# Designs tried in a protein design chat: VH-VL binders against Laminin subunit gamma-1 (lamc1). Part 1

All scores and structures are predictions.

Target 1, 169 residues: Laminin subunit gamma-1 (lamc1), of Danio rerio (Zebrafish) (Brachydanio rerio) (q1lvf0r505to673)
Amino acid sequence: RDDEGWKGKQRDDSSVPVQWSPSSGEISLISEDYFPIYFVAPDKFLHNQLLSYGQNLTLNFRIQRHDARLSAEDVVLEGSGLRVAVPLIAQGNSYPGEETQTFVFRLHDTTDYPWRPTIKHADFQKLLYNLTSIMIRGTYSAQSAGYLDNVSLVTARRGPGTPARWVEK
Unless a header shows other numbers, all headers, positions and changes below count from the first letter of the chain; Kabat numbers aren't used for antibody chains.
F, E and O stand for the ipSAE by ESMFold2-Fast, ESMFold2 and OpenDDE, each averaged over both directions (binder to target, target to binder). V2 = 0.75 x the mean of E and O + 0.25 x the DockQ between their complexes.
[cut] stands for letters that were removed.
Atom coordinates printed by the task and the answers are left out, and those that the model quotes come from them; centres of patches stay.

## First folded at step 4 (VH-VL)

Design c01 (from s06 with heavy chain E104Y, light chain N31D; framework fv_tislelizumab)
Fold by ESMFold2-Fast, scan of step 4:
Structure c01 (fold): chain C 169 residues (1-169), chain A 118 residues (1-118), chain B 107 residues (1-107)
Amino acid sequence: as target 1 above (169 residues)
Amino acid sequence: QVQLQESGPGLVKPSETLSLTCTVSGFSLTSYYVHWIRQPPGKGLEWIGVIYYSGSTNYNPSLKSRVTISKDTSKNQVSLKLSSVTAADTAVYYCARLDFWSGYFDYWGQGTTVTVSS
Amino acid sequence: DIVMTQSPDSLAVSLGERATINCKSSQSVSDDVAWYQQKPGQPPKLLINYASDRESGVPDRFSGSGYGTDFTLTISSLQAEDVAVYYCQQYYSTPLTFGQGTKLEIK
């Protein structure tokens, strides 16, 4: 299985297996109940990401069933003891469906790109400077699955040898 | 017509195992989850646990060492067993249906009263 | 475990007046909060889910609001049949937890 280090997690911190789908090149999570299960990003996305401020987190995502129930915390960032989140449809994104769609989230704290709760500009930068978690909700209905691929976090820096899938220049 | 009905002995002696059954009609246990919730006399509600369509279970940590929930889909029944009971387990026990597609408890049984007494 | 705390424990309101019940969670639960009404000898009845979505068949005098840690159930014009105990519940994470209840009485 080539899940590239992605893990699955519930809100109570319990681990959930991530499955690899060779035919589609996707990773997936399956839920038995309505409680959300999150894809947890590997270390390549974490730590000092201050240069990602004002840049995009982009992902390709689809769900098994069209009856998704969204949450205020579908995409979650944690760092420096701080936490911010948005619903999947935030920032002009569409409702998830059975066909793969691209979702784009700007890491910015202006009213045009609101992450909640509202935190000070300096605190948002502190969060990104020591990013400890990026979680993407994978399940949106009971007895269903969600499929994730092609996650990228853009950065302003020009580092040596960054993988295209994880970090864009 | 959706219906949930709890049944079991109304009196259980301390240290024994409490055994309750929830019989459902009007829906399939392969399409809905059944949860157990209890309420001691004059007190609030306490979630006990759930059994999923797969047969996997999730229990309240405070009761996990003593509780077992099982189901028999062919009989439309969900069972609750609680071992080593004490007077603190005296309560009305409810089974309730979770709507898979909306995420809420939409139907409850009428409740069955269990008294733990010697 | 997430602790849900309601206030007040009991509330007396005159017929036709507004009743307000508060619920506070020990950590953020987003909008994953339900409100239930329970009358003596009956099981709880769902009124509100997702903090503010009124259940089908529930009178429009019932409304919910809140996000994060602070939630409110409001009855805009109390009627005699509204006398009951009201419970908030979080379903953000297992174990599912309920508030201690608020007893609503006619003044």
Scores: ipSAE 0.105, ipTM 0.691, lowest interface PAE 5.9, mean pLDDT 86

Design c04 (from s06 with heavy chain E104Y, light chain L96Y; framework fv_tislelizumab)
Fold by ESMFold2-Fast, scan of step 4:
Structure c04 (fold): chain C 169 residues (1-169), chain A 118 residues (1-118), chain B 107 residues (1-107)
Amino acid sequence: as target 1 above (169 residues)
Amino acid sequence: QVQLQESGPGLVKPSETLSLTCTVSGFSLTSYYVHWIRQPPGKGLEWIGVIYYSGSTNYNPSLKSRVTISKDTSKNQVSLKLSSVTAADTAVYYCARLDFWSGYFDYWGQGTTVTVSS
Amino acid sequence: DIVMTQSPDSLAVSLGERATINCKSSQSVSNDVAWYQQKPGQPPKLLINYASDRESGVPDRFSGSGYGTDFTLTISSLQAEDVAVYYCQQYYSTPYTFGQGTKLEIK
């Protein structure tokens, strides 16, 4: 079993089990209620990510049911005491479905679907300089599951060995 | 024709256990969750808790040690038990239906008045 | 726990005039805020969800706005039947919490 250190949590910070599926190579969260639950990125995605400014957070995601209910805070970044979030469909992403789709979020303060609350260039860089949390909402209906794979945080040219982190299959 | 109806004793003595029942009609407890909320006389609303499909519960931390919520889907009933009651537990008790995805309450029972007095 | 604070505690507005009620959260709750109307002897009635979405059957004089920590309920032209206590509620995180209420009276 290899969940690569991904955790699950509710908005009240209570822990939720993350399951790893050997057959699909995905991690999953299962919702028993109407309350959103999140995948929480492991330490390898965090800390000084300043070189990711202006680059993309990319993930592969699918849901068990088509009747997804989105929120303003489906993808959340926290760092240096700052917090920003976007809906899953922000920045031209498609509505989630039963087929795996690639979702792309630009880490920049001037995109057409900007991170909320509105954040200035210097503050976004400050947040990424000390990134303490990346959360991805895992379920979008009360009696369903969400499946996450291939999460990567792209960085600008850093030289050989620039880290890109994946949820392993 | 969604309806929720609370029932239980109007008077409870200090240190006893308060037991209330919410009976629902017009929807299934397999499709919706029912929460308990209370309102002391002349005061605001306080969320008490809920029971989920797994049988797990979520309670207001201020009441957690004293609250038990259970359900009987075959009878269309959700029950609330509050132990070791005091005068501070005097309130109108509501059960309310929560829309599956959202935390807002779309239908409420009429409320049942509970007075804790010796 | 998230604390919801309403202002004012009470408000008197003349018939036909605009009434504004404010709700502030101790931390960001996104747009996960509902507004309820409660008349004496009655349970609360849902008016607005997702900070700004008006419930079916609710008159269009009621509107909600806000995001994050600051939320507003507006009644554009007060009618006699609008006399009630109004509550905001966050559903961002459990425990679900309500504001202390704003009592709206006719001036």
Scores: ipSAE 0.007, ipTM 0.543, lowest interface PAE 10.7, mean pLDDT 84

Design c09 (from s06 with heavy chain L98G E104Y; framework fv_tislelizumab)
Fold by ESMFold2-Fast, scan of step 4:
Structure c09 (fold): chain C 169 residues (1-169), chain A 118 residues (1-118), chain B 107 residues (1-107)
Amino acid sequence: as target 1 above (169 residues)
Amino acid sequence: QVQLQESGPGLVKPSETLSLTCTVSGFSLTSYYVHWIRQPPGKGLEWIGVIYYSGSTNYNPSLKSRVTISKDTSKNQVSLKLSSVTAADTAVYYCARGDFWSGYFDYWGQGTTVTVSS
Amino acid sequence: DIVMTQSPDSLAVSLGERATINCKSSQSVSNDVAWYQQKPGQPPKLLINYASDRESGVPDRFSGSGYGTDFTLTISSLQAEDVAVYYCQQYYSTPLTFGQGTKLEIK
């Protein structure tokens, strides 16, 4: 529907309402407390996402007020009993502001990409193979709002078939 | 210089209401949160609650039915009221400053000792 | 409630030696952990926030580390003035909770 199935949650898993803004085409969360509230992705982003390994999660995001404090868990992935997270500015993203910015997160397990905690390559792939949750922190201070649009989880583009190579005697 | 100073009666009778005041200087109550934390003799720290820059409050569920935190921004004061006190409420009571985005405390008052005794 | 458990309850370390204090949370608290130092008759003093960020004015010998459920405060070279009780605190979720404290003494 208007919110395309996105939900809101607090850290204790209690539900919060997601607002739809027809004028801007955004969904929003509004905080009452200094604790984070998260946008929770609908089912279409979940389940077998193994082909997203090494590709990008992208989102357009803005906040009501400039004064944001980041967390280590601003973007959270869960799957196969595993959990990894990054702060919103991870991987070279800019600090959020009142104007919409595009944020890009590569789904890769190298030490050069700060998904925390560090998990093994095989475990990161297990997480993506059975992705059960994507959460995006929506609010960054008390009594403020965050606005989300254009979330995309990119899959690997398969190249044309390559013929097998072997050496003949 | 940032300062917080607690004040109130050092002795309160069982079943009465404990009333404490925290007076702040060096920052605005419209820009920071103020928390109340207590410490019984020889024991650890227990968070009581917080009042936000907006005047909204959040209380420890274990104390919520007995606690009220309020503020008077024009007087630079935050107040704590704890009703129906018992000997278990004997503690040093601290007020402490928090910012808009987190629940750690960068500045603490000196603490005021409250003894609940008949 | 999130329970914070410190180990050991008390620790004796010789001057100039490394002191290590551990803190474990009952569930993941990300890096939303602070460390405080409390000397007798004084209020707690903030040392570390966000698990590893040293507060301004705190000596370089103090460092914090950890993420998720396991956190450590390290004093690289113990000084006499470091004798105190140390507390970890989570601010991931309300109610805010503290560890039981670790008493640090000179050996």
Scores: ipSAE 0.070, ipTM 0.669, lowest interface PAE 5.9, mean pLDDT 87

Design c21 (from s06 with light chain S93R L96W; framework fv_tislelizumab)
Fold by ESMFold2-Fast, scan of step 4:
Structure c21 (fold): chain C 169 residues (1-169), chain A 118 residues (1-118), chain B 107 residues (1-107)
Amino acid sequence: as target 1 above (169 residues)
Amino acid sequence: QVQLQESGPGLVKPSETLSLTCTVSGFSLTSYYVHWIRQPPGKGLEWIGVIYYSGSTNYNPSLKSRVTISKDTSKNQVSLKLSSVTAADTAVYYCARLDFWSGEFDYWGQGTTVTVSS
Amino acid sequence: DIVMTQSPDSLAVSLGERATINCKSSQSVSNDVAWYQQKPGQPPKLLINYASDRESGVPDRFSGSGYGTDFTLTISSLQAEDVAVYYCQQYYRTPWTFGQGTKLEIK
């Protein structure tokens, strides 16, 4: 079983098992109750991710039931005591289904890429500077399953001419 | 058509165990879960607990030491037992299938009145 | 436990006028809030879930809004059939908790 350090959690922080499927290359969460459960990213996605500002979090995801009910907190970022979240379909993503789809979330704090609650630019940068959690809701209906693969957090390479707008005194 | 129907004794003596039954139709208890919620006369709603399709349960911590929810899938019935009852347990008791996350319609039973008195 | 507090406890509104009921949570519940209507002798009826999603068959004069800790149920033009007690509920964390209820009456 190779879940690459991904964990499962409920909102009360209790642990739930993450399953690995070698045939599909996916990890999965299985819901047997009404409570949302989340995939929790391993350490390799966390800590100083300031270079991810303006870049994408991408994931491949599918669900067992097509009757998914979305929440404002389907994708959650936490860092420096701050928390922001979006629905799974935010930023032009398609409604989830039984076929695998790629979901793309831009790590930006303008009205074009709404993370909620609204926070100021400096606070979004603080959050990414010390990213402590990335959670992705794994099930969207009762008695169901969700399947996750190919999670990627893109980081910018700093080069000549790159704005230093996120460097604060 | 999905339906839930509560039944049980209308009167229970203090210190005894209250036993209620919820009979369901239009869905399988192997595929859904059922909640118990109560409402004392003239007061608000209190969540008691839930039983999942697996038979696992989750209870309100304020009632956990006294409450047991179980089911008999072959009879399409969910049972609630509440031990050591007092006048504070006098309420209308509802069973409900609630599924906010799947987008399926919510269904409540009509409620059954329980009075704790000698 | 998350505490849900409604205001006002009771509200009298004239027919055709706007009614507004507020609900505050003791901690953030995202948008995992449902609103119920309960008439005497009946079980609660779901009106709104996810803070703002109107349930199928519910008249469009009912609307919900809010996120985090502050939520509002609005009836844009009160009708006689709207006389009831209204409850907010969070389903963000167990135990599920309800507001104390707001009794809506006609002036």
Scores: ipSAE 0.040, ipTM 0.649, lowest interface PAE 7.7, mean pLDDT 85

Design c26 (from s06 with heavy chain L98V E104Y; framework fv_tislelizumab)
Fold by ESMFold2-Fast, scan of step 4:
Structure c26 (fold): chain C 169 residues (1-169), chain A 118 residues (1-118), chain B 107 residues (1-107)
Amino acid sequence: as target 1 above (169 residues)
Amino acid sequence: QVQLQESGPGLVKPSETLSLTCTVSGFSLTSYYVHWIRQPPGKGLEWIGVIYYSGSTNYNPSLKSRVTISKDTSKNQVSLKLSSVTAADTAVYYCARVDFWSGYFDYWGQGTTVTVSS
Amino acid sequence: DIVMTQSPDSLAVSLGERATINCKSSQSVSNDVAWYQQKPGQPPKLLINYASDRESGVPDRFSGSGYGTDFTLTISSLQAEDVAVYYCQQYYSTPLTFGQGTKLEIK
């Protein structure tokens, strides 16, 4: 299996190579720079995701070094000309570490840590109806790497527990 | 006790290469990045570039063809070279510190004045 | 490049009055904005990072706010030592860019 279309990019939209590790089933980003580098989701996670409203985006993630510094834009959604983001620890998630953890982000406008900037119900649904980008920050310190696996976007129509998986065991 | 100190020639002739040194103390160049910023007389601040832990560099596109930043970690020094200087390069040149997670400058050197004149 | 535009270019405020300086980015920079104070003959001094986090040792009268494209620096009660030029800076993306500066003077 390969990276299944996942791409890497910096905030200036410059491309960054994504590495695939067959032995661990993970994709990785490596950076020497302190600027965040993002995993960019392939087309299969995008477009009309309105039925994902109120459901979860989940991912398995670990970092090479425990010295992580968060950003307001660790997980970013774009669609219909709108953009929202949250820190990685939003909504009760733990700090990342060297051991793989599952991170869960609710696609809902009334969470304990709402997506920023503030977004109303109707606008969140518009964003999901024409989802153009999902970005997940991959590096959290200089001279470091991040490892991503088992990203899923659950839909109500398919029912909870039927996520779109991009990597197999 | 964190300190950055710039040094340079003061006067540089047009078309020559400007060479500046930033000497740091109170922190390690293996734990922080050093950036160069300049300020022409009576004007605002312009970012020049940065050198990362690995020795990799990133430069302002407007200066990229003329700028080289390097470091000697064992001497606690970061160097800036700017080639083919003109009067427009007359400025106070600062070096400034950034930790591994940010792009804001928590400590600045006092600045060194460079005048480009015949 | 991300352009940072400050307003006003200059501001005169009486001692004890509130001063507000605005900064606008040409595109969203999240909360990756810092504010600096510069006095004549001195290097800039960091006041605020991440749009609203006051740097250690900076007086409580300084506060920052904003997200996305619109940011403000507020001095709640101007003191004589606050006379300086103030700069906003984005660190969302390279090249790093600064506003043109706002000169704050006593009325």
Scores: ipSAE 0.100, ipTM 0.689, lowest interface PAE 6.0, mean pLDDT 87

Design c27 (from s06 with heavy chain D99E E104Y; framework fv_tislelizumab)
Fold by ESMFold2-Fast, scan of step 4:
Structure c27 (fold): chain C 169 residues (1-169), chain A 118 residues (1-118), chain B 107 residues (1-107)
Amino acid sequence: as target 1 above (169 residues)
Amino acid sequence: QVQLQESGPGLVKPSETLSLTCTVSGFSLTSYYVHWIRQPPGKGLEWIGVIYYSGSTNYNPSLKSRVTISKDTSKNQVSLKLSSVTAADTAVYYCARLEFWSGYFDYWGQGTTVTVSS
Amino acid sequence: DIVMTQSPDSLAVSLGERATINCKSSQSVSNDVAWYQQKPGQPPKLLINYASDRESGVPDRFSGSGYGTDFTLTISSLQAEDVAVYYCQQYYSTPLTFGQGTKLEIK
């Protein structure tokens, strides 16, 4: 599939269609309202990601409208029965806009605007050891779209490349 | 100047359909949601439902079988219909808007009182 | 449905003293909580959104805090005009739900 296995979901776990844009090579979600809908990462980003501890999750993202409303749970990680989240602007990221920006999230328990709820070092590593879900909020305003590309999960001591990546095509 | 104004009959008989109108000014119904919330005398707030930009709706499950929300963007009006009313539907009915999020209410109408009585 | 439970049901505080109102959700709602003030004969007025963000024009004596299931609204120095019923609301998921209200009065 051209969406490379990415799915869309609401907080009540109902499915939302993910669209692929041939002109830009992005996947997109379209919202009816401000309630969060999420891009859900495919299996290639999941499971044992312990070597990503202290490294970055990066993504290229843009929105259709500039009136973005953020949430505490814009980027969500789940694993080993644990769940943590941050707003999109956490850790020095800029507010989203109509131009594509790179967003960077450090996978560490001691960061500026830390992952919530508060998580201990050992538990964050436990979460990453058995990562079961990565969700990225797809829309930030009503009657609008969000566009996602180039998601990567960086690892330490894994050679020159990353273990999981969705690239533009 | 943002305003919402509810209107409709103050008295409705049991088993009939309640029809209310919310007239908005100072913003476009193509850019904002309108929610209906009610408050029975001496009690708390109950969310009824919302109408989205697209015209699609979401209703409180407890009222879904009886409630319909619709809009006419050219008239700047949102309508609420509640069928098969009983004394338990006696309340002040508010329409409310969100400025940025569809979760909290930044502007409210003054409310219209509806009494269900024979 | 997410149930929002406020405590206490009513509270009497002396002018100039601190008032604290609590709100507990039946499941985690992140920080998607708003607080409203309602005076007799008036619609509710938004005070706080996202658990801690004060709405423009709201006096700085009002503050909110909390995350997950436990939330607090604080009025640092009660004034006569603060007599009202206060409601918490979650907007984590539909249906939107409110607490039962806390009536604040002068001691």
Scores: ipSAE 0.023, ipTM 0.615, lowest interface PAE 7.7, mean pLDDT 86

Design c35 (from s06 with heavy chain D99G E104D; framework fv_tislelizumab)
Fold by ESMFold2-Fast, scan of step 4:
Structure c35 (fold): chain C 169 residues (1-169), chain A 118 residues (1-118), chain B 107 residues (1-107)
Amino acid sequence: as target 1 above (169 residues)
Amino acid sequence: QVQLQESGPGLVKPSETLSLTCTVSGFSLTSYYVHWIRQPPGKGLEWIGVIYYSGSTNYNPSLKSRVTISKDTSKNQVSLKLSSVTAADTAVYYCARLGFWSGDFDYWGQGTTVTVSS
Amino acid sequence: DIVMTQSPDSLAVSLGERATINCKSSQSVSNDVAWYQQKPGQPPKLLINYASDRESGVPDRFSGSGYGTDFTLTISSLQAEDVAVYYCQQYYSTPLTFGQGTKLEIK
């Protein structure tokens, strides 16, 4: 019952049902084929996320089958007309499996396996200031499922080195 | 080891249904998928559709109203039916196992030529 | 549907010289692009997938590059056996779509 506003979609923007599992507390997507299906984050993760620059997007994720087919666009961020993406295993994350793992993605333009296409410092901050979409690929095989829980977007406190806020005109 | 081979009539009359068969060996249709792709004489490649190991199908929207892909796993065969054919359906028809989604190798049949003519 | 457009339609290159074929998509396809080689009377043969990953057994003179909307296939030193039609293909979204093909011939 409590999908917490998460939605599912395919790359052609067609809607896919998100299932909620009361026994595990996870949301899930089910695939019929090899084309990616994404969890789409609800509004509470979006809009002005400038203070998340340099911080982590974290999520708990597991898959039904061990034969996952990764993509360059497993985690996708959109904002201010910009789009960047990384594979699920980017930035030192392990290959997904049947056991739940924590995946960590640093929201920064300088990282191991950087966000693509290449994006500069100011543009990454601009994207985060007006974040319109976070998508997490939920299925990695045909006739399979992926399970997502505990998605968190970390926010920094003001301090030394905190960049000036980008203000939308 | 892995092979796909197309077969069917070389000539089909306008308005009739084209029926082609792809016979596979070296793999199970319960574990893999098969695509159909065609190529008109002197032109490029057009994807027709795919049948997955589950029996689910996905078709090119431009052909969806006329196309049916089915399989008989006991015979190791995948069938393509294209209804209401016209001269524009004249092409070499290929069946293939495209490996880019699963990390497998690509395997293509040799192709079968279909001419639509009265 | 995603439209794949190749340039040039035909290309004549001398033996031992570099051949470059371009492919543009109507929208971003990430790196989900394959390159195929087709010789007369034969089915297409996969050369490159994921825009830049050379298929096993394909000579290293073939290389692919690109991301998003612009992709390139390069043959660093043309050999006689490379005369063929080359196709790019996206597998980012259905329907799968191919470029119109580039005919490579020897000058």
Scores: ipSAE 0.375, ipTM 0.776, lowest interface PAE 3.3, mean pLDDT 88

Design c36 (from s06 with heavy chain L98H E104Y; framework fv_tislelizumab)
Fold by ESMFold2-Fast, scan of step 4:
Structure c36 (fold): chain C 169 residues (1-169), chain A 118 residues (1-118), chain B 107 residues (1-107)
Amino acid sequence: as target 1 above (169 residues)
Amino acid sequence: QVQLQESGPGLVKPSETLSLTCTVSGFSLTSYYVHWIRQPPGKGLEWIGVIYYSGSTNYNPSLKSRVTISKDTSKNQVSLKLSSVTAADTAVYYCARHDFWSGYFDYWGQGTTVTVSS
Amino acid sequence: DIVMTQSPDSLAVSLGERATINCKSSQSVSNDVAWYQQKPGQPPKLLINYASDRESGVPDRFSGSGYGTDFTLTISSLQAEDVAVYYCQQYYSTPLTFGQGTKLEIK
């Protein structure tokens, strides 16, 4: 596998190289300063994702340095002119570390899964119907790296007894 | 405990290089970031740049061609050099710090006044 | 560059009354906003970080709120010592930028 179309960018939208590691199968971002750099999801995760409403975005992630600084915008979704975000530790996720962990984010608008700014269910569905961006913060300290793998966006399946399936790992 | 103190000449001639020093105490330059911020008379605050614990720097794009920030950890000092000064560079110059858990300035120096005049 | 715009430029409030200062960013800065108080001849002093977290030692009459593009600093009951210029600052992206300042004085 390669970087599978993932890109890197800073908050000012300037491009950052994404590195791919053949030995671990991870993509990585490396920061030279304090400000976060984001992994930007490729086209296969985007567009009409309405069937992902109420389902999970999951990712495997680890960091190089233990002195991570979290943000309100560690995971960001954009679509239909709307933008919502959560901290990496939202929804019961553990603090990131040097060992790989699985992070899980439910795509839902209730107070139990607070995406910010507060968004109504109709607007969240509108955002997912025309999803234009998924960004995952890759660096959490200066002169450090973050490593991402196994990103999955789950969709609801047809039929009341059909289990949810992974889409676009 | 934590202190930052700016020093340098109060008067600099147009076209010359402004050289300022920030002397720190109560913390290590290997663990903190030091920024330079300036304030022209009667105006607001303008960020100049930062030096990281590693010695890497980042500058305000509007000043990048003229500014150099460096440090000497053995002397507990951070230096600012601004070349080709004009009257628009007349300001109070501050150094300030933050660590890996901040993105804001928790401690500021007292400021040093620089006047660019012939 | 992210532009931070404060309103009003100056504000006169009676002692014991509520003072409200607003700050708008030209694009979303999440909650990466700090507020500073600056008295004449002194450096700025940090009051609030992450839009709403009060710095240790700052009186509880100071509070901050906001997210995205709209931020507010509130002083619930103005004291004489609160006369100063107040600045908002974003630290979402470089270059770091400040609002133009709001001068708070006694009515």
Scores: ipSAE 0.079, ipTM 0.681, lowest interface PAE 6.3, mean pLDDT 87

